# VH-VL binders against Cytochrome c oxidase assembly factor 8 (COA8), part 66

Target 1, 167 residues: Cytochrome c oxidase assembly factor 8 (COA8), of Homo sapiens (Human) (q96il0)
Amino acid sequence: APERGAERRDTAPSGVSRFCPPRKSCHDWIGPPDKYSNLRPVHFYIPENESPLEQKLRKLRQETQEWNQQFWANQNLTFSKEKEEFIHSRLKTKGLGLRTESGQKATLNAEEMADFYKEFLSKNFQKHMYYNRDWYKRNFAITFFMGKVALERIWNKLKQKQKKRSN

## First folded at step 9 (VH-VL)

Design o24 (from o1 with light chain Y101L; framework fv_pabinafusp)
Fold by ESMFold2-Fast, scan of step 9:
Structure o24 (fold): chain C 167 residues (1-167), chain A 124 residues (1-124), chain B 112 residues (1-112)
Amino acid sequence: as target 1 above (167 residues)
Amino acid sequence: EVQLVQSGAEVKKPGESLKISCKGSGYSFTEYWLGWVRQMPGKGLEWMGDIYPDDSDTTYSEKFKVQVTISADKSISTAYLQWSSLKASDTAMYYCARQGWHYDESGPFYFDYWGQGTLVTVSS
Amino acid sequence: DIVMTQTPLSLSVTPGQPASISCRSSQSLLHSDEKTYLHWYLQKPGQSPQLLIYKVSNRFSGVPDRFSGSGSGTDFTLKISRVEAEDVGVYYCSQSEHFPLTFGQGTKVEIK
């Protein structure tokens, strides 16, 4: 079974990066890309008159964001580590040092790196399949609740206008 | 969080026009009715009218319908109360107030947040 | 127009003692949604009115537990269990069930 945090030194952050949205924002605020996932976090605005349905949608979106951030942070760390290991192994096989005469890190050509990308994708095929499945399921649920919230908002707007009717 | 900020005090002469403002922040301006309430010096509160900013639909108290015009500019979250020709009897404190509601309510509103007030003095 | 009548018009209270204000409407304030649209506002000296209680008995955000509202139909009461110096001001009942919205004449609360 896959181990969460199998290599302690390479563990990804467990949560979404904290950021400071504008003080008086009444909108969702989009932050800078997270160092590990390279995804922009969203701070969700909580309306003062938030219905239970709107709260459910917001929490679903927050949970989906956290899930997505954790997935890509872990994937990126794994990719970077395995890429470096592959490069070092191939350079050793060729009898080359890790640095060029100019002191730069030795690199492999595009054809050689293609082998790594192919191996990485094959190794992680099932993981990516489960990610895609869950990503579609989460987005479907979000879209469904967005529709329900939209209908509720239309209904509330009509009720607000009705409050000033005479008869 | 929710704030209503009104324009400053005004000193005017009878017959002059005047337009005072009320700027909302910290909430969805177009989702709430915004009302105007008058308080004459040393007296109680009188509801003048209100506006729904999303479509500028207005409702007036019959007493004030001819005296004032209520308008709003939703692009800057601001509502206005305007007189074409002021009278000395218009001397009063004017408050804007948001008409609160809850998603499970179908009855009329209540004033949940109030502006600081704009004092209008009309004298020669 | 619906007439809102408050009693008393003025009240002097010793700090820490209770106070009670009555409000009577000329017509029932019960809406078809089974809610009663009677509200209480406080205007402290030199300040804007602020909402204390909405729909008879619901305390607005930040309003201390010492304030309570009760009543039904046309008769309503605002109670302060122990009056503090910061409670000085004019209290208004208001109805929003009938158009136009109307306020009571106000009850001035002062510390002895």
Scores: ipSAE 0.135, ipTM 0.616, lowest interface PAE 5.3, mean pLDDT 85

Design o25 (from o1 with light chain Y101H; framework fv_pabinafusp)
Fold by ESMFold2-Fast, scan of step 9:
Structure o25 (fold): chain C 167 residues (1-167), chain A 124 residues (1-124), chain B 112 residues (1-112)
Amino acid sequence: as target 1 above (167 residues)
Amino acid sequence: EVQLVQSGAEVKKPGESLKISCKGSGYSFTEYWLGWVRQMPGKGLEWMGDIYPDDSDTTYSEKFKVQVTISADKSISTAYLQWSSLKASDTAMYYCARQGWHYDESGPFYFDYWGQGTLVTVSS
Amino acid sequence: DIVMTQTPLSLSVTPGQPASISCRSSQSLLHSDEKTYLHWYLQKPGQSPQLLIYKVSNRFSGVPDRFSGSGSGTDFTLKISRVEAEDVGVYYCSQSEHFPHTFGQGTKVEIK
């Protein structure tokens, strides 16, 4: 089935998923766009000697991805529902049925739909502002920790080279 | 899974050149020193030298400094051990091994994963 | 170079009995980070060496708990509580504190 067929069938205790990275992958893997959020999921590679700082960064990135996926899945569902309700309401006001003379779904023209888009944007302005604020905060935190991890890796590299040169 | 795969056995004559390889997989190749260890037939282990693949910085045992060259190509996660002119006394099993480390340690300190070995036979 | 001396050089053990291998270094292996860089490797017949114990007492991934390491300074011991058939091979101690890295001569463990 088009929704999540691979995850519904298990061939082993853990199952086989469309979103599983290659077995021997040592890099992050990017999947196809999610059906509901339309965003590509990232499966994060876990280094064998992962430091507490690297773990903190990875968890922050995973949590941010989940938050982002959920926000846009909900937003897209809300948009689709309200669009359909608007079309039905406007057709009823005009004295038109939900179907055309030919049996197809009746539609509104671009000028009429402009009213819906204006109303939807206005109604969701505060919600989008809070999303943008949180998105900024999350990306700032991720960037900050990426910098810390990069410095830690440089430090570890220097320590290793210094030991080799001192012996 | 961390894996080191070495090139196949070699049979050479004295004076010939040779380059053997060690390919790493399942880890970040540029973040670990990779060492070479010799084992002569029926004898113990001798450390020859190692390389840091990110910048090809090398360290050699005094005994092996002018005898061999260690190099790496990080684009294909492969390290090399090379002789310009082989001697019969170079007949041995050659192992590559990754030098393990942890973030709270002062550097690489132990050979955590080893290749399967490359047997080099030099005879006239 | 740091000299690593192993005793005994050969050991024949009845299955299920304990075994003990000693390793002595010519200089202290204690680093300024308060860690001691003494490691144990096992080479089974026809196989590559494998890491058993690193920094005196830490068992490497997958190593059975019947293997234990102890010691300090210049004197170290590897103990096998109950030797199994799969434990046969040559055991090497090694130091990475002083340049160059050096190995002991090896201790051959055989089943009687």
Scores: ipSAE 0.205, ipTM 0.653, lowest interface PAE 3.9, mean pLDDT 85

Design o26 (from o1 with light chain S94M S96A; framework fv_pabinafusp)
Fold by ESMFold2-Fast, scan of step 9:
Structure o26 (fold): chain C 167 residues (1-167), chain A 124 residues (1-124), chain B 112 residues (1-112)
Amino acid sequence: as target 1 above (167 residues)
Amino acid sequence: EVQLVQSGAEVKKPGESLKISCKGSGYSFTEYWLGWVRQMPGKGLEWMGDIYPDDSDTTYSEKFKVQVTISADKSISTAYLQWSSLKASDTAMYYCARQGWHYDESGPFYFDYWGQGTLVTVSS
Amino acid sequence: DIVMTQTPLSLSVTPGQPASISCRSSQSLLHSDEKTYLHWYLQKPGQSPQLLIYKVSNRFSGVPDRFSGSGSGTDFTLKISRVEAEDVGVYYCMQAEHFPYTFGQGTKVEIK
């Protein structure tokens, strides 16, 4: 009223206006990159006879995804803010405006930006190390529970077939 | 969410071949046994056989083993019931149904979701 | 083959009154896992069968609490505490303990 169609929404850089997984899907669905984290979210299929172990794995994977998304959204926003502040500061020091004569956003050359990248990485080194440590711990836990779920599914399949064969 | 959709009604002559289908959706098709049940006009229900779509393992009622073939194509979540040569006595409603199962149970036991049925009429 | 015998074969019930259907198997339906694989289905006129009760007494999802199942061994009963118009149809018991799976002949429930 009037319709704000998919075509108008699809003019966004990522081109995606709908993030919902197919409602009749029987498998996990991978979405488009998140605006802030630039990571693709996974929407998990929930089976109707989900075991407690399967539910625990799914919740662990969902929680890990949320943690990961939040970390990178925050890092990207911090990076962008500090980068812009650095550029503005350096342009001011040189006595230059924020825009070129052509009206484009003024930029620093690669050599000048190298100082910012080095400083940013150095400043965030400890934070990134803690992220990697937690990432490995979470992936180990997920892999462990994936193994347990796989064994449970094999055992359940054997039980089903044994019932039919024992009759 | 679970749905079983069967192919449409068929009118055939004795001696003709026929293959009817049952498409599953809303669940993991390869993780459940799918059964076929016959209902002759005005009569009760008769179990014909089952298939496990993941490996196409089948179990038949002895009465139906020679009459029909049960198969499945897991890539399209569809099971089939097939006759090489129909007889007038094959006139019936044919239902597909999923065998429900719970993680704490010893195996498949009950038909929890049913297709709408395919009416097969065989007459001269 | 295991023979499943339902009684009565037909039943006329005044709306709001109770109804009871019996099912008898020719052999015990008790499995070695101590569960009994006796199930009840309802087929409404012109519709597919639907699961009402599985393993003797467990109501399937969405089945009203006015339906209850009981029994053991070879004798089983389905009870409807207060029959409503939507309960009209043919009720079938089924055993899944012995191959081939077999159904009772059906009990037709009608409103008088």
Scores: ipSAE 0.292, ipTM 0.648, lowest interface PAE 3.2, mean pLDDT 84

Design o27 (from o1 with heavy chain E31Y; framework fv_pabinafusp)
Fold by ESMFold2-Fast, scan of step 9:
Structure o27 (fold): chain C 167 residues (1-167), chain A 124 residues (1-124), chain B 112 residues (1-112)
Amino acid sequence: as target 1 above (167 residues)
Amino acid sequence: EVQLVQSGAEVKKPGESLKISCKGSGYSFTYYWLGWVRQMPGKGLEWMGDIYPDDSDTTYSEKFKVQVTISADKSISTAYLQWSSLKASDTAMYYCARQGWHYDESGPFYFDYWGQGTLVTVSS
Amino acid sequence: DIVMTQTPLSLSVTPGQPASISCRSSQSLLHSDEKTYLHWYLQKPGQSPQLLIYKVSNRFSGVPDRFSGSGSGTDFTLKISRVEAEDVGVYYCSQSEHFPYTFGQGTKVEIK
């Protein structure tokens, strides 16, 4: 039977991060932003009498989270790498060193960096379009199953009450 | 964790009224029927009745429907068992117990978690 | 009311030996959902009853695997494969198929 108010569950010590829930006695945990994706992961609680439909919804949400985390971690890493390469290339073209006379890391001004941002966005336009398409498809599926779970819970609560009268 | 905590022992005289309580915690109180079971000294278990806390719908064993009243206050997750006029024959241990269920069940329940019991002694 | 009859009423068992308790109902406990609503409870001395087995053969959370239930219709059995000291107490079978819910008279299990 679905139930709310399940207490915190510690993650396994085998390399999984510990999470502090945003409020006391949450059944789900929300972690800090990931270093690479900058997205907050959610650790889902599994109730003892989880229905197959509830399990399907939970697994869909977990898989979507994993997909989302991986996409943005990779995208942010790619952005940082290409940005660094662009800066190096432009400084070399200008005949400038990688460091200023004061020893600080040499950077490009906003006008020069605008070229990089335009190129990066153009290059990744199709990739972001496919991400948005998949994101909407996943959210549609999640919303659909959330609706099915809600109806199941209403029906089960009604059936539970009715049992006594039929016997 | 699921817990049912009952009120303390009572010593009463015949004709007096009494109301004992059972407070649930660690689960959604309104999702489960809560039952009352009597155990007379040295005897077995007898189901008295139960309540669905969400709307206070009750079911009684025929033997007990004129002897007691079962009620609940869902805002404080507490169920009650009440006598208007106690008899010496009401001397017993009274247990509250949650009725468990599984999503694929359409039939009757089982008592999965029990309170610690409330001893009621009625003597002259 | 449905009458639940347990045999034996008392049982003394040497530690490590098996024990068996029988329960008979006056009517079938099979529901139209094809589930059988027969359950077993244990009441240890000075404690509240606790659920051991629900719907004939399902062990409740935390119940050791040495406990097993079987049966159908009107005849049911609780078996303990190797009785341990902590198993002393009164065992009750119960039905929740028919109203009112009823319990067997209980079987007292003691260690020799």
Scores: ipSAE 0.000, ipTM 0.503, lowest interface PAE 15.8, mean pLDDT 81

Design o28 (from o1 with heavy chain E31N; framework fv_pabinafusp)
Fold by ESMFold2-Fast, scan of step 9:
Formats: structure tokens, sequence, C-alpha cells
Structure o28 (fold): chain C 167 residues (1-167), chain A 124 residues (1-124), chain B 112 residues (1-112)
């Protein structure tokens, strides 16, 4: 992607969540919340002398981020769609229009909406359970490889100094 | 991208002190040895010494250990080369260069990125 | 100190013709890690030196494949298969196996 300036990004239509880190950044950069998932994306810095282990960690973190973004974007869209359909169905059953007499979008009271929330949670319970299991598995793997990378960096730094002195 | 940016040209008189700088960007400054190389007018390259910025550990060529001091400030990713008293024979181009390494190597061994050079002229 | 001797000290080449530069070290540059720490740098007129080849035969990023390095122990060669105008400059071999690091005297390559 082309590098984007802050001023140009600020003038973009509201809800644009794509971002590009500063060109000369030497560390990870955290962007604004995604329009659909409401999660902040991370653009990972690629070091010049990235080891295979560092590359594996970075790819794992990138894959986990994409999986997480996609899950919540889809879940939020599903929730919004089913909520809208539920409201329309209940208003139709009551003989009411989609808009109030003042022109505002018609809604149901809290007691009526409780039925929707209970059904939505029940229907999606297994999906959320599998999400949590996968989330823990991914975070465990990331933590494991972060530890391996940290140890590798310590040993490589020590090797650099020792080689310099013990030529 | 990896860049080393050196301070501007200097014109000095014999006996004056001087400190020139080399600022690294685009990489982890504390994780690489940074060396200094002298090139006298019309002559070849001479390694002067280097520094490991994380702990300011230095190595000097025997020829240069009395003549210059190498230091670094890791908070601003900058290394320095300093003379307490300049001589006319110090007239030269001075380069800083990063010592590269790869994961399959035992340590840093080659100058992979170079600064643009600082010309130091010492004359009465 | 390790002495690095380059031959020839100057070389005039017709464009498109090959060029070869030799470098000899006074001691072996083979390290106990089985790698040989001999490198080649190019300094174009008015520019900083740039890395061409590291550890005998590895081309640095962006270096054209017409440059190749070879050798072992104390005898090393840099070859340019077809010299181009942009290759004009002074070539230096260097060792980093022994302290202090040393450079050869340089070989000036120019176009006839």
Amino acid sequence: as target 1 above (167 residues)
Amino acid sequence: EVQLVQSGAEVKKPGESLKISCKGSGYSFTNYWLGWVRQMPGKGLEWMGDIYPDDSDTTYSEKFKVQVTISADKSISTAYLQWSSLKASDTAMYYCARQGWHYDESGPFYFDYWGQGTLVTVSS
Amino acid sequence: DIVMTQTPLSLSVTPGQPASISCRSSQSLLHSDEKTYLHWYLQKPGQSPQLLIYKVSNRFSGVPDRFSGSGSGTDFTLKISRVEAEDVGVYYCSQSEHFPYTFGQGTKVEIK
C-alpha cells in the first residue's frame, strides 16, 4: 500500500479503518478501530535481519489478527442484521410501522428486546465457545514463540560481543 | 530503511578539539556494532575502531587508540568520534559504518551500511 | 596486523569486457565457525564505500549478478563478468577475521 499522510487520512470519509504506518517506523504501529470489528489493527514492523523464528512469530501474529478481525466483523454484522429483522417482525405483528409519527426509527422496549438477546446468545453459544478455545490456543502459541524469540535475541547479542572479543 | 547520517564538514586549526556524530535510523541501534573508518585525501580506507552502543564497549585499532575517543548515546541513536587536540595529519574524510550480521553468523563482521562521510580539514 | 595485498592497483577495461581483481591475505581468514571473513567494497567517485560481497561469495542486497567472489584461505578473487560505466571506482578487499580489521590498498577500475 502507498504511504498515507495524517492530513490526507483525516479528510477521508468517516468509517475508513485502513491505515499505513509511517514509512521510517522501526516498531509496530497500532491503527484506529476497524469499522466492522471495532478492533484496532496492528501493522507489524519487519526487521532487516529478521530470523526465521522472528518471521514465524510475526506471521502467527498476523494470521491471528486476521482471524480475530474476520470473526468479530462477521459476528457484529450477524447481530445487527438479526436484531433489525427481529424488530421488524415484532412491529409487523403489533400492526406498527417501521417509523414513529415523528419520523424516527421505531424500536421495541427493553422487555421485548430481552427475548432477542436470550435467543441470540443461546443460538451462538457453541460458536463463541469455539472462538474462545481457538483464541486461547493462538495466544498460547504466540506467547511460546515470543519467549523463543526473546531467548534467541539474548543469545545472538551475546554471540556478537563474544565473537568481537574472541576473534 | 537503514540510514546513517553524519554531521557536516569541519574546518579546524591544530590544537582544537572536535566531536563529530553519526546518527542511525531504521534499525535497532543498540544491537549492532558501529565502526569508524578514516580515508586520507587520495588514500585508502583505515579502520579506526568501533562501539557497541548498548553498553558503550569500544575496540580501537592500535594506531588510533591514543588519537581519538569513540562514544555513543543510545537514547538518541548517535555515535561520536572525538579528538582532544587536532593535528594537520588528521585531515581526512571520516565514515561511520554499521557492522552487519545474519542469524547464521557468530557475530558482526562486515560493513553493510555506510554514512555519507564527514570531511575534517585541519590547517593553520 | 594482517596485510591485505591487491593486484592490480589499477585496471582500465573496455566496456562489456570482463575484469578480475585479486586479493591475498598474510594469514588464513577461515574462522572456527567454518566461514571465511573476506569482503569486497566499492567506492564510486565522490561517494561513500558500499558493500558488494561479504564472506567471500555472498552478494549484498541490490548488487548485480555480474559481480562474483571466490577464493579460500589466503587467496581471493573478485570478478566482473561485463564491466559497465557505473562500475568505475576503487575496489577494496577487507578482512574481519583478525583484529584490527584491515583493508587492501585498493584497485582503481576505469573505462578505456
Scores: ipSAE 0.000, ipTM 0.527, lowest interface PAE 11.4, mean pLDDT 83

Design o29 (from o1 with heavy chain E31Q; framework fv_pabinafusp)
Fold by ESMFold2-Fast, scan of step 9:
Structure o29 (fold): chain C 167 residues (1-167), chain A 124 residues (1-124), chain B 112 residues (1-112)
Amino acid sequence: as target 1 above (167 residues)
Amino acid sequence: EVQLVQSGAEVKKPGESLKISCKGSGYSFTQYWLGWVRQMPGKGLEWMGDIYPDDSDTTYSEKFKVQVTISADKSISTAYLQWSSLKASDTAMYYCARQGWHYDESGPFYFDYWGQGTLVTVSS
Amino acid sequence: DIVMTQTPLSLSVTPGQPASISCRSSQSLLHSDEKTYLHWYLQKPGQSPQLLIYKVSNRFSGVPDRFSGSGSGTDFTLKISRVEAEDVGVYYCSQSEHFPYTFGQGTKVEIK
């Protein structure tokens, strides 16, 4: 076995940490994938002299992230629930038990599962259309405010330089 | 927490070159003017000049325009004050300071956060 | 260059008593944005200067309520309602309306 380079400090915790941005970070921090949505959350850095326009953009981005997280967490939970329900129903129709002799969950073959996937996609088609529409609306709004913030920053920079050179 | 950390004290001879540094942390380095202020032993404060790190635009006081060069490296959030040839009269404490501003104000130009200072001693 | 004149140059205060420092500029510090670019700094012994008040009357973050600034045009005042031991140091007024930026000569505040 390979020899270890150094013993770990007994006062320093190790291992997996909760999603928690580092203190005094000057940049956005990206967390691990959420258990339910599988999306990585972003903790947005708040500048010391954030303008109302910058705050509005940040809040819009945060709200959009929360909306997106909620949508996919709900969708994934619904998928898992309906998948298990479908498998249970079909196994009962075949006169089979819910578990194999080895204690594993009984499953359906690929052809039978294809029926579930078709049904799920068809049933959720309108929901996903509305999601895509709202996603486009939200991204359009974010892009619009990003443009406004960029313009504000350019104007503030010019204003600062003009003030300095006018003194 | 906004911090400006300056390089350590320097002891030099007349005619030598010198470059001192000021590293910013805890804020968007490129979005604030960073100024240099001299304090001669037992004397008051003198503004030397400043830099906008995003494009390295500089402004100098007439008194210091020929004496020093101000520069910045935005990739490491560090500003510099440099002399090509030191004089005994350059003996002083040198402070870097961020020029604070609020979005609804016409410009910064008040020094809200200061470095700890770099003492430069030039003796023959 | 704009000349900033402080009075008094030295002040000795009994703890708990008020103190007042005056600052006069050679030209008006009023900008076209209707703000006046006059600021106050404190340098405690052996320390870097620190911002107390910016644009005449605005207290900087963490500055106690006992500090207040007032004035207009060319005549400004810094008041300390009740001087404490931690308030010792040299006080500087400064202008950033006219280029180059200039500081007053400083007022040394000591405890009796």
Scores: ipSAE 0.000, ipTM 0.514, lowest interface PAE 13.0, mean pLDDT 82

Design o3 (from o1 with light chain H31D; framework fv_pabinafusp)
Fold by ESMFold2-Fast, scan of step 9:
Structure o3 (fold): chain C 167 residues (1-167), chain A 124 residues (1-124), chain B 112 residues (1-112)
Amino acid sequence: as target 1 above (167 residues)
Amino acid sequence: EVQLVQSGAEVKKPGESLKISCKGSGYSFTEYWLGWVRQMPGKGLEWMGDIYPDDSDTTYSEKFKVQVTISADKSISTAYLQWSSLKASDTAMYYCARQGWHYDESGPFYFDYWGQGTLVTVSS
Amino acid sequence: DIVMTQTPLSLSVTPGQPASISCRSSQSLLDSDEKTYLHWYLQKPGQSPQLLIYKVSNRFSGVPDRFSGSGSGTDFTLKISRVEAEDVGVYYCSQSEHFPYTFGQGTKVEIK
């Protein structure tokens, strides 16, 4: 079972936290959200008697996680960059400064941001569609190999029990 | 990482009952057979029996099947070796040990990690 | 029951010299999976046994490469290329091909 208890940490200058799973864990461990992708990384437990099939499953899950994190890190950075550029452009058009007198960032209301969200979603529709397609392909492959590993484990248990009862 | 911790030494009189324990940590307790090995003072090793903790299935050496009972509680990752009535001849060191296995093997066949042992002394 | 016979029963070795222990089984230990289920354990004074070699020739994790196992069928050998002070103890061969599992009588290795 996945271990719970990972605490959210801010990336303050004197309190930068590295993701570190429990030292002697015999389970998969879920860490805090990645700062760029906002997805929680999974550190996979490697069994002492890992079969080639189990290794293949683990590698597939690790590769899928890396692909997923890279996709969302890039998407989130692109969203943030384009959002900031849009806000700056609209504030300049209105003759307003980038910050209020209190030092807060000047913002646009929900109605003013509607154009940005509509355009961003439209621009990225094809990209998200292909992401979803690949996501389902990867999860199908993972599920298939999970089934194979489960069958291999059942077979090994039965094999071991049969040997134990032989004279 | 893998660790087996056994209960402490026992001093008993003939006819008394006894239950000693072996707690596993650092691995999936239910996925490995756990065996018990006896070592009489100044003598070699004797396999007594083993248990598969997932379903408490047991295998005994014929010599020991009427002398002891092996059991396990998987909720606390602990296996037990029990006598209903001790004899002076039961005086020995008792080890628990995990039976290692690999995917290419036909079963668990070697004791890869051992507990520290429980010394049982039975005298009048 | 399979009888495991070790020779010699005791061995005194000068540090840095090689040592060899033989183990003979009363029946073949070759399984139908084509593996041979013979293993070697070391029990240091006052300590639990520890696995050295499993299935004839495979070193267990953390076991130095100066330990090697060989053999087939009924005849097996454990070799230590250069004996060190920490190698003192009783060495046991064991079979797990046939029930019940059995151990050899042990070979005591001491430093001269």
Scores: ipSAE 0.244, ipTM 0.631, lowest interface PAE 3.8, mean pLDDT 85

Design o30 (from o1 with heavy chain E31F; framework fv_pabinafusp)
Fold by ESMFold2-Fast, scan of step 9:
Structure o30 (fold): chain C 167 residues (1-167), chain A 124 residues (1-124), chain B 112 residues (1-112)
Amino acid sequence: as target 1 above (167 residues)
Amino acid sequence: EVQLVQSGAEVKKPGESLKISCKGSGYSFTFYWLGWVRQMPGKGLEWMGDIYPDDSDTTYSEKFKVQVTISADKSISTAYLQWSSLKASDTAMYYCARQGWHYDESGPFYFDYWGQGTLVTVSS
Amino acid sequence: DIVMTQTPLSLSVTPGQPASISCRSSQSLLHSDEKTYLHWYLQKPGQSPQLLIYKVSNRFSGVPDRFSGSGSGTDFTLKISRVEAEDVGVYYCSQSEHFPYTFGQGTKVEIK
């Protein structure tokens, strides 16, 4: 009876990731969302005969993932802290306590929170602009190296075939 | 860990058909050539042919190309060696082996990992 | 076809002593990439062949440093500096430069 080994590389329910090559070349798997960045980390598989070019691509993808996680972890922490400070400030201005009679955190309605969101986005405009710029640069580099790795694999396949046929 | 697992021993009569298998695991099956090597009882090794599983491209030794068919099913990481009509002279141990490569090499390489072998006995 | 000839065909060695096996090819095994596609395999009793040395002198993963390969063109040598009980078996040289791939007839190494 045949074993089920071929099913091991099949696509997980997430199915789509810019960090993962086409299904049959993807030996990676995806972890749970990080507490701070809310991004899922990819754990990269290292093959036994990894070429220098493949290693460069893997390290570039790992570095890009770390950069991305750090950016969003920092943004989420900043957002959370400033949101709490804004709520605290507005409740104090209204003469209200920080907790309801039931002990839950007091909150503002959506209309009142709109001011905070507008100010936060405005204040962070330049930071997000630089993030987008770096994200495109990194993604371009990854795509470029993915293309080089694909060509290297095709070339190696052709070399093997030519050698066997020509001798 | 790279591993090749072959099907179990076979006892057949002349004229019968047979298909034996070799399942690869622990590596990207479609990126490596897989070869078949015969060893007759008490004798040395002889290369029969090989297959590239991604497109089922095959090469055969002239001695074997009319005797056997090599095939592969990449969806289950398995290669096959098949006879339409066995002869007593087909009695032998059959090995599958992966053809290794290194990024700085220009052609066929070497048999780096081998299956455990399938003993085929043909007698009447 | 390239013919691979091994000498000796059998060798009995006292443990700890060196052993040397010669392999001669009927044609040069040098490829245009300046690599020589000559390899050595060991088949221990009752086991599958295993790769020892590839492209003349490169030890495969996990192969002890007491094994070494040398040679060029058509003349190749496998040396075992100190033979151990686990080294008994049949040694084969092989070429993958010319189609079809061919093996030597084998050298049986035994302990006295």
Scores: ipSAE 0.016, ipTM 0.562, lowest interface PAE 7.1, mean pLDDT 83

